# VH-VL binders against Phosphoglycolate phosphatase, part 42

Target 1, 238 residues: Phosphoglycolate phosphatase, of Staphylothermus marinus (a3dnn7)
Amino acid sequence: MIRLAAFDIDGTLTINRSSTVLCLEAIDALRKLEKNGVIVVLVSSNALPVVVGLKKYIGLSGPAIGETGALIYYGEEEIVATTKYSAKQAYLDVLEKYNEYVYGSWQNMFRLHDYALKIRKQYLSKDNEIYSLIKEYVENKYPYIKVGYSGYAIHLTPKDTGKGKALKQIMEKHGIRREETMGVGDSIMDWEFIKETKIKVAVANADPELRRKADIVTTKPSGYGVVEIVEKILDKPP
Key: E = the ipSAE of ESMFold2; O = the ipSAE of OpenDDE; V2 = 0.75 times the mean of E and O plus 0.25 times the DockQ between their complexes.

## First folded at step 20 (VH-VL; framework fv_felzartamab)

Design g2 (from g1 with light chain E49Y; at its last look DockQ between E and O 0.18; V2 from the best seeds 0.00; counts 0 for: pae E 12.4 > 2, placed apart)
Fold by OpenDDE, look of step 20:
Structure g2 (fold): chain C 238 residues (1-238), chain A 119 residues (1-119), chain B 107 residues (1-107)
Amino acid sequence: as target 1 above (238 residues)
Amino acid sequence: QVQLVESGGGLVQPGGSLRLSCAASGFTFDDYYMNWVRQAPGKGLEWVSEISFSGSFTYYADSVKGRFTISRDNSKNTLYLQMNSLRAEDTAVYYCAREYWNSYAFDYWGQGTLVTVSS
Amino acid sequence: DIELTQPPSVSVAPGQTARISCSGDALDKYYAYWYQQKPGQAPVLVIYYDSERPSGIPERFSGSNSGNTATLTISGTQAEDEADYYCQSADDEGTYVFGGGTKLTVL
């Protein structure tokens, strides 16, 4: 029986990958999971306050992962850092050197470990080139930082943490075994936590690489895919 | 009624190849992980390989990695095991086994098919 | 590699309780599964999730897991329970492991 289900937020619980609007049906599906005793974990690269706020207002009681795994929220007054490092200096250097192409996310004011960069609108058509440029620069100068790109933002993340690490810690804390878990996402960046679960799910409009890696690809996109897989899981025998 | 029926076993020389099949019926085939487990004569059970729902994930015991390939055709409800570079130690009854949903349990087994690797 | 250790053999008189142990580090993190195998037959799942009994398995079969040791218990052992019993678990890499098997003899 699935006892824990982890979900990416952006592009996964939203109506599509180009919107931040939540799929209400997906939210209902998550609530349904919790009603059935499943621990629902929101996983995001967003600042932890954003993830925790979302979790709270949509009525979920499970833990939350923010800053690409760097922070875990377990409940009131319980926040755990999964890294000792910060990408803040790297972030500042990138802004100084490549501000023509990128700008800082507003959320960085509320970030401790993982920092996010946005690509300027006029350069979005060259997002992969810009990502590669920044990745090369940062990873050469800061060996303890890894650079990822979700399609939404470029993330500078300490190497000793990640979504997978954070999820594993949650699993351990709650005594959840691997065979009791499901992971759902839309980005290849989600693979790091999805691969740690038994049921590996990509939504229909997920990155091609994630869809190739996933065991299950939903027929519906984003939040609607979440609804699909949740219903499928709940229909399975325990 | 869940049924698994293995076929394809036989006598083969060392270095030879053999392809096993497992015909599944009585359940939604693509809703389950499928596995091969073997048992050498007079010995215990040894997990050989696993394949996920759609075949996106395949896993192998170290003893067969690089030599065996597990696959499935969900349209035919059939599991396969391509065995290449067979060795004497591969001699065993090969069972196909269904993995119980959300577990690592093998809840249904076929009758097995004997593979004998001998010169 | 993970390893599960079982006693090679256990003997019990009819009507008595048989206990078969399975020990291994993996059992601290993963469930134990038990299979019964009679001569010339395929294995049959008798316990899953440490202590759950599949439909059709007699109630005299039970399982437990404490620490790194799982135990299959057969209360009121019958002659037909004479068989080989295998424990099974998994590891973090998704690899499955079986114990060496225990031959249960009903005297």
Scores: ipSAE 0.017, ipTM 0.541, lowest interface PAE 6.5, mean pLDDT 92
Fold by ESMFold2, look of step 20:
Structure g2 (fold): chain C 238 residues (1-238), chain A 119 residues (1-119), chain B 107 residues (1-107)
Amino acid sequence: as target 1 above (238 residues)
Amino acid sequence: QVQLVESGGGLVQPGGSLRLSCAASGFTFDDYYMNWVRQAPGKGLEWVSEISFSGSFTYYADSVKGRFTISRDNSKNTLYLQMNSLRAEDTAVYYCAREYWNSYAFDYWGQGTLVTVSS
Amino acid sequence: DIELTQPPSVSVAPGQTARISCSGDALDKYYAYWYQQKPGQAPVLVIYYDSERPSGIPERFSGSNSGNTATLTISGTQAEDEADYYCQSADDEGTYVFGGGTKLTVL
């Protein structure tokens, strides 16, 4: 029996991989998991208030993971950091030095550990060169920080944290064995948390590498794939 | 129609090795956890091992840990059990069993293959 | 620690109700499952999730789970119900456990 199901948000619970619009059918599926006693965990690189707000308005009682695993929300009086480091100093340095090319994400005012930069529109044709320049600068100067690029945002993240570390801590705290868990995502970046689960699910439009590693690849994309897998998990013949 | 067909059983000396196979048909093999369950002659059922959908997770009864290895080849719809360092107490009929949706129910069983370990 | 205890045998007259018990601490947290095994044959699942019947299992088979004891009930027992019956469950430690089995004799 699955006691915990972990879901990435963007590209997984949305209508597709290029939109932030939630798939309402997927939200209903998460509510069915909740009603059946499954702990539902949202796992995201967004600032913690974004993830917590979403989980609350969906009606989920389980913990939430924000800032790429750096923060876990267990409840109003228990927010736990999974790292002692912050990318804030590196972020402010990059913002000052490379202001011509990048600006800060609006979410950064709500972040503690993980910080995001946006490449200005006039420089998007050179985005890989700008990313490489910033990556080399930051990783040489701040060895405890890693730099990633999603095609729209450059992320500065402490090396000692991640979605997998955060999910494992949640499982330990709740006494949940790996055998009782499912992980669902759309990106190879989600493998870090999905590999910690027994049932490894990729939605149909997921990265090819994630599809090759998953136990199940859904027949429908993004949020519609979430509906599909939730129905299979809750299947109870008469 | 769901079918599970075990093979590879036989007579072997203590300390020997044997590899069991289970050919699956009539269902999407990759969507199910698979198990081995054994039954010594005249005795009850004993769970032996479990393997996840992809093979990423394997689990073993204490009595076989370190000696038996479960595996699967999803491209061939086949489950395997590699049995090393065999002992007389491993003598049993070995069943291949399908697990319903990562539950603990074994909803379809093969007819079994006999392994005899004689001193 | 996890053990499922069944009586070694139960005898019932044809047409009477047979009850086979299965006791263990795991049954407070996990479902009970029941298997029928006739001589020389593979086990057949007859009850899952404490009380549900798979398709093709006669309605005379029913199950319950309360107070750390699961019970398989066969009403109107028939000669073909003579078999060994095993309960099964799981625990938090990732193991599976079978009861020792109960031989049902229909006299």
Scores: ipSAE 0.007, ipTM 0.417, lowest interface PAE 12.4, mean pLDDT 88
ESMFold2 (binder alone), look of step 20: mean pLDDT 92; pTM 0.944

Design g3 (from g1 with light chain E52Y; at its last look DockQ between E and O 0.05; V2 from the best seeds 0.00; counts 0 for: pae O 4.6 > 2, grease 19 > 18.9, placed apart)
Fold by ESMFold2, look of step 20:
Structure g3 (fold): chain C 238 residues (1-238), chain A 119 residues (1-119), chain B 107 residues (1-107)
Amino acid sequence: as target 1 above (238 residues)
Amino acid sequence: QVQLVESGGGLVQPGGSLRLSCAASGFTFDDYYMNWVRQAPGKGLEWVSEISFSGSFTYYADSVKGRFTISRDNSKNTLYLQMNSLRAEDTAVYYCAREYWNSYAFDYWGQGTLVTVSS
Amino acid sequence: DIELTQPPSVSVAPGQTARISCSGDALDKYYAYWYQQKPGQAPVLVIYEDSYRPSGIPERFSGSNSGNTATLTISGTQAEDEADYYCQSADDEGTYVFGGGTKLTVL
């Protein structure tokens, strides 16, 4: 029996990987999990207010993970940091040094630990070179910070946290064993939390590497794949 | 500076018991899963056991299930391994190892403590 | 029951490239991790998640994972690289496994 299901948001609960429009059928599926007593955890690199707002307006009572795992929302008076470090100084340094090439995500003013950079449109053809320069600079100067690139945003994140650490803390707090869990995502960056679950799910349009690692690859993309897996789980709960 | 110091090894007869401890310092102990890994003389590394942040979940290699018990006291920054029903094949250096947060890497190891099981 | 297979030994001349293999079915799904162990010392992590170096590990150490075989590569091998090397991985059951180890000799 699945007692906890963790979902990535962008590219997983949306209609596709290029839009922020929610798949309403996926939202209904998450509400069915809620109704059946499954703890639904949204796992995201978005700022915590974005993730918490979304979970609340969808109607989910489970905790939420924001800032790539650096923050866990359990309730209005219980927000837990999973790191004592912040990428804020590294982020400001990069903005000063590399402002020709990158700009800050609008969400950064609502972040505490994990910070995101966007590569300016005119330099997208050099995106991997710019990423490599920023990675080398930041990781040498700030050895407690890791730098990742999704193809859309460069994330500066404390090394002592991540989506997997945050999910494991939630599981321990709720007394939920690995055998009772499912993880669903669309990107190889989601492997961090998905690997910590028993049932490992990639949506049909997920990164090829995630699809290779998953136990189940849905036949439908993004949110429509979420509907598919939720129905399978609720039809055969153990 | 991260430091892990094992103690409690020694000579034990088959069927006997020992309790190992690992004193941790230089990091926030209860933020980490902790592990025991052993190495028989002249042999390779063998994973033995893992314990979760609070100790709520424990995991064991098949070779030690039912005989060994991992535990931790987060107020003392100490990891333990209770070893019962010891066998000659349990003879090894036992290492305390810290597990990296989002990976299955063991990023820091103690110096090890020798357990010898012999008549 | 997962198993990681390594050659028992590898020999290289100083300055040459050493390659140490680690094969097992788990490596298709889970990452490889590599440890260096010098005589009388505890293991030291040198590669994690197939190919990443911890801070302080020389750039001559690199790793890869393809076709259920992970490879630790040491370019420009130095005398101080002489050690035992272990690969490690995980499985779906939360169990960890080490390879049998490879003795690297620098002649």
Scores: ipSAE 0.459, ipTM 0.812, lowest interface PAE 3.9, mean pLDDT 92
Fold by OpenDDE, look of step 20:
Structure g3 (fold): chain C 238 residues (1-238), chain A 119 residues (1-119), chain B 107 residues (1-107)
Amino acid sequence: as target 1 above (238 residues)
Amino acid sequence: QVQLVESGGGLVQPGGSLRLSCAASGFTFDDYYMNWVRQAPGKGLEWVSEISFSGSFTYYADSVKGRFTISRDNSKNTLYLQMNSLRAEDTAVYYCAREYWNSYAFDYWGQGTLVTVSS
Amino acid sequence: DIELTQPPSVSVAPGQTARISCSGDALDKYYAYWYQQKPGQAPVLVIYEDSYRPSGIPERFSGSNSGNTATLTISGTQAEDEADYYCQSADDEGTYVFGGGTKLTVL
């Protein structure tokens, strides 16, 4: 029986990958999982306050992962860091050197470990080139930082953490076995936590690479795909 | 009624190849992980290989890695095991087994097919 | 590699309780599964996730897990329960392991 289900937020629980608008049906589906005793974990690269705020307002009681796994929220007054490093200096260096192409996310004011960069609108057509440029620069200068790109933002993340690590810690804390878990996402960056679960799910409009890796690809996109897979899971015998 | 029927077993020389099939019926085939488990004569059970719903993930016992390939055709409700470079120690009854949803339990087994590797 | 250890044989008189142990480090993290195999037949799942019985399995079959040891218990053992019993579990790499099997003899 599935006892824990982890979901990416951006592009997964939203109506599509170009919107931040939540799919209300997906939210209902998550609530339904919790009503059925499943621990629902929100996984995001966003700042932890954003993830926790969302979790609370949509009525979920499970743990939350923020800053690309660097922080875990377990409940009131319980936040755990999964890294001892910060990408703040790397972030500042990137701003100094490549501010023509990128700018800092407003959320960085509320970030401790993982920092996010946005590509300027006029350069979005060259996002992969810019990402590669920044990745090369940062990873050469800062050996303890890894650089990822979700399609939404470039993330500078300490190497000793990640979404997968954070999820595994949650599993351990709650005594959840791997065979009891499901992971759902839309980005190849989600693979790091999805691969740690038994049921590996990509939504229909997920990155091609994630869809290739996933065990299940939904027929519907983003939040609607979440609804689809949740219904499928709940229809299965325990 | 869930049914699994293995076929393809037989006598083969060392170094030879053999392809096993498992025909599944009575359930939605692509909703389940499928496995091969073998049992040497007079010995215990040994897990051989697993394949996920769509075939995206395959797993192998160390004893068969690089030699065996598990695959499935969901349109035909069939599980396969391609066995290459067969060894005497591969001699066994090979069972296909369905993995119970959301668990690591093998809830249904075929009758098995005998593979004998001998010179 | 994970390993599960079972006693090679267990004997019990009819009507008595048989207990078959399965020990291994993996059982601390993963469920135990039990299979019954009679001569010339395929294995049959009798216990899954440490303590649950599949449909059709008699109530006299039960399972438990404490620490790194799982136990299959057959209360009121019947002659037809004479068989080989295998425990099974899994590991973090997605592989599965069986115990060596236990031959249960009903005297």
Scores: ipSAE 0.022, ipTM 0.591, lowest interface PAE 4.6, mean pLDDT 92
ESMFold2 (binder alone), look of step 20: mean pLDDT 92; pTM 0.943

Design g4 (from g1 with light chain Y96W; at its last look DockQ between E and O 0.03; V2 from the best seeds 0.00; counts 0 for: pae E 17.2 > 2, placed apart)
Fold by OpenDDE, look of step 20:
Structure g4 (fold): chain C 238 residues (1-238), chain A 119 residues (1-119), chain B 107 residues (1-107)
Amino acid sequence: as target 1 above (238 residues)
Amino acid sequence: QVQLVESGGGLVQPGGSLRLSCAASGFTFDDYYMNWVRQAPGKGLEWVSEISFSGSFTYYADSVKGRFTISRDNSKNTLYLQMNSLRAEDTAVYYCAREYWNSYAFDYWGQGTLVTVSS
Amino acid sequence: DIELTQPPSVSVAPGQTARISCSGDALDKYYAYWYQQKPGQAPVLVIYEDSERPSGIPERFSGSNSGNTATLTISGTQAEDEADYYCQSADDEGTWVFGGGTKLTVL
């Protein structure tokens, strides 16, 4: 039986990967999981306040992962950092050197460990090149920082943390066995936590690499795929 | 009615190869993990290999890693086990077992097919 | 490698309760499964997820898991229950391991 289900937010619980609009059916599906005793974990690279706010207002009671795994919210007055490092200095250096191509996310003022950069609109066609440039610069100068790109933002993240680490800690705290878990995402960056689960799921419109890696690929995209897989796991044989 | 029928067993020399098949019927094949479990004569059960719904994930016992390959054709409702570099210790009845992914239990087993590795 | 240890044999009189243990470090972290195998037959699932009983399995079969030990209990043991019983669990890589098996003899 699945006792814990982890979900990415952007592109996974939304109506599609180009929208931040939540799929209401997906939200209902998550609520249904909780009603059936499944711990629902939201996993995101967003600042923790954004993730926790979302979790609260959509009526979920499970833990939340923010800042690409650097922070875990377990409930009232319980926040745990999974890293002792911060990418703040690296972030500032990138802004100084590459402000022509990128700008800081507004969420950075609410971030402690993981910092996000956005590619300027006029350079979006060269996003991979810009990502590579920044990655090379940062990872050479800061050995304790890793650089990732979700398609939404470039993330500077301490190497000693990640979505996978955070999820594992949640599992441990709640006494959840690995075999009792499911992970759902849309980005190759989600593989970090999805690979730590027994049932590995990619939505239909997920990155090709994630779809190749996943055990299950939904037939419907994003939030609608979430609905599909939730219905499947709640369907037990008699 | 759920049915699993193994085939392909037989006598083979050490170093030889053999391919086992498991024909599944009575259920939606791609909704289940599938496993091979073997049992040497007079011995206990030994898990051999597991394959996920679409075959994206495969797992092997250390004793067969690098020698055996599990695969499936969901269009044919068939599970396979390619066995290469066979050894005497591979002699066993080989069972295919269905694994329900929600409980992970091996809830249905075939009757097995005998593989004998001998010079 | 994880290991599951079972007693090689257990004997019980008809109508009495048989208990078969399965011990291993993995059992603290993962579910136990139990299979019955009679001579010349394929194994049959009798308990899954420590204590769940599949449809068609008699109620006299039950399972528990405490600490590093899983136990299969057969209350009111009958002659037809004479068989080999195997426990199964998983490891950290998600692969499966079987115990050595226990021969249950009904006296």
Scores: ipSAE 0.020, ipTM 0.567, lowest interface PAE 5.2, mean pLDDT 93
Fold by ESMFold2, look of step 20:
Structure g4 (fold): chain C 238 residues (1-238), chain A 119 residues (1-119), chain B 107 residues (1-107)
Amino acid sequence: as target 1 above (238 residues)
Amino acid sequence: QVQLVESGGGLVQPGGSLRLSCAASGFTFDDYYMNWVRQAPGKGLEWVSEISFSGSFTYYADSVKGRFTISRDNSKNTLYLQMNSLRAEDTAVYYCAREYWNSYAFDYWGQGTLVTVSS
Amino acid sequence: DIELTQPPSVSVAPGQTARISCSGDALDKYYAYWYQQKPGQAPVLVIYEDSERPSGIPERFSGSNSGNTATLTISGTQAEDEADYYCQSADDEGTWVFGGGTKLTVL
């Protein structure tokens, strides 16, 4: 049986991959998991206050992962960093050098380790070129930092951390074996934490590469896919 | 510099016991799962056992379940394998391997210690 | 138990491309990992997560995984690539399995 279920937020719990609007049916499904004693972990690249605020308003008691795995929230007196490095210096450097192309995420004032850049609208048609330019610059100058791109934001993250490392630490702390876990996401970047779980789930509108690696691909997209998989794992015979 | 150094191998009779150690240095030992992998003379690699960060969870190949016990002492950066009820087929070089936390890859291996089970 | 099947040997001329296959049901669900082992030495990781190359491994090493078969490819094979190569993956219980190994000979 599943004792822990980990979910990405954007594109997974939202109504689709282009919106930040939560799918209310998915939120209800997460609360059903909570009521059935399943530890629900939100796994996100958002700043920790965003993830923790969301989990609290949903009514989830499980820990939360923010900043692409760099921070784990267990409670107000137990916030754990999974890295000693910060991308702040690299982020400020990129802002100075590449201000024409990118600007900082509003969340960066609440971040400690992982920092996000957004590509200005007039350059979105060249987003992969800009991402590659920033990746080459940062990784050459700051070899302890990795650069990723979600199609929405460029993340500068310490190399020694990630969503998978953070999830493994949570599993260890709660005495949860891999066989008792499920991971759900929509992006190939979610594979890092999903591969740490036994039941690997991709929502219907997920990246093709994630769908290929998943154990289960839902028939419904984003949050509606979350409803589908939660009903499947909670479905009991009459 | 990551280093893993196994010790405690030797010659033992069937039914005997040995305890292997693996001394770790050059990395934060507590952040990694650790593994034992063995290789019989002239044969391939066989995974033996895995242990979680704290030692709270252990996993074993069916061939050694009930006879071998993996453990770790994080204060000493040391991995252990207690081998009881040894059989001739346990004859092998035993490697300890660090499991890379993001990918489950065994990214660093020790040089191994030879265990010979012979009457 | 899950099995990973490798050919016992592969021979290539220097400068040619070597391909070492690894087949098993696990490889449709889980990543493939590849290790190089020279006589009297410990294994060395050469490919992880199907196709990723660790720092320090030459660019001539590459990997793929499609269906139930993973492939280690060595382009422009050199004499020092002569070694045993093992694939590895997980089983459905989350434990580890190694293939039987492939001896690569560079003639």
Scores: ipSAE 0.005, ipTM 0.415, lowest interface PAE 17.2, mean pLDDT 89
ESMFold2 (binder alone), look of step 20: mean pLDDT 92; pTM 0.935

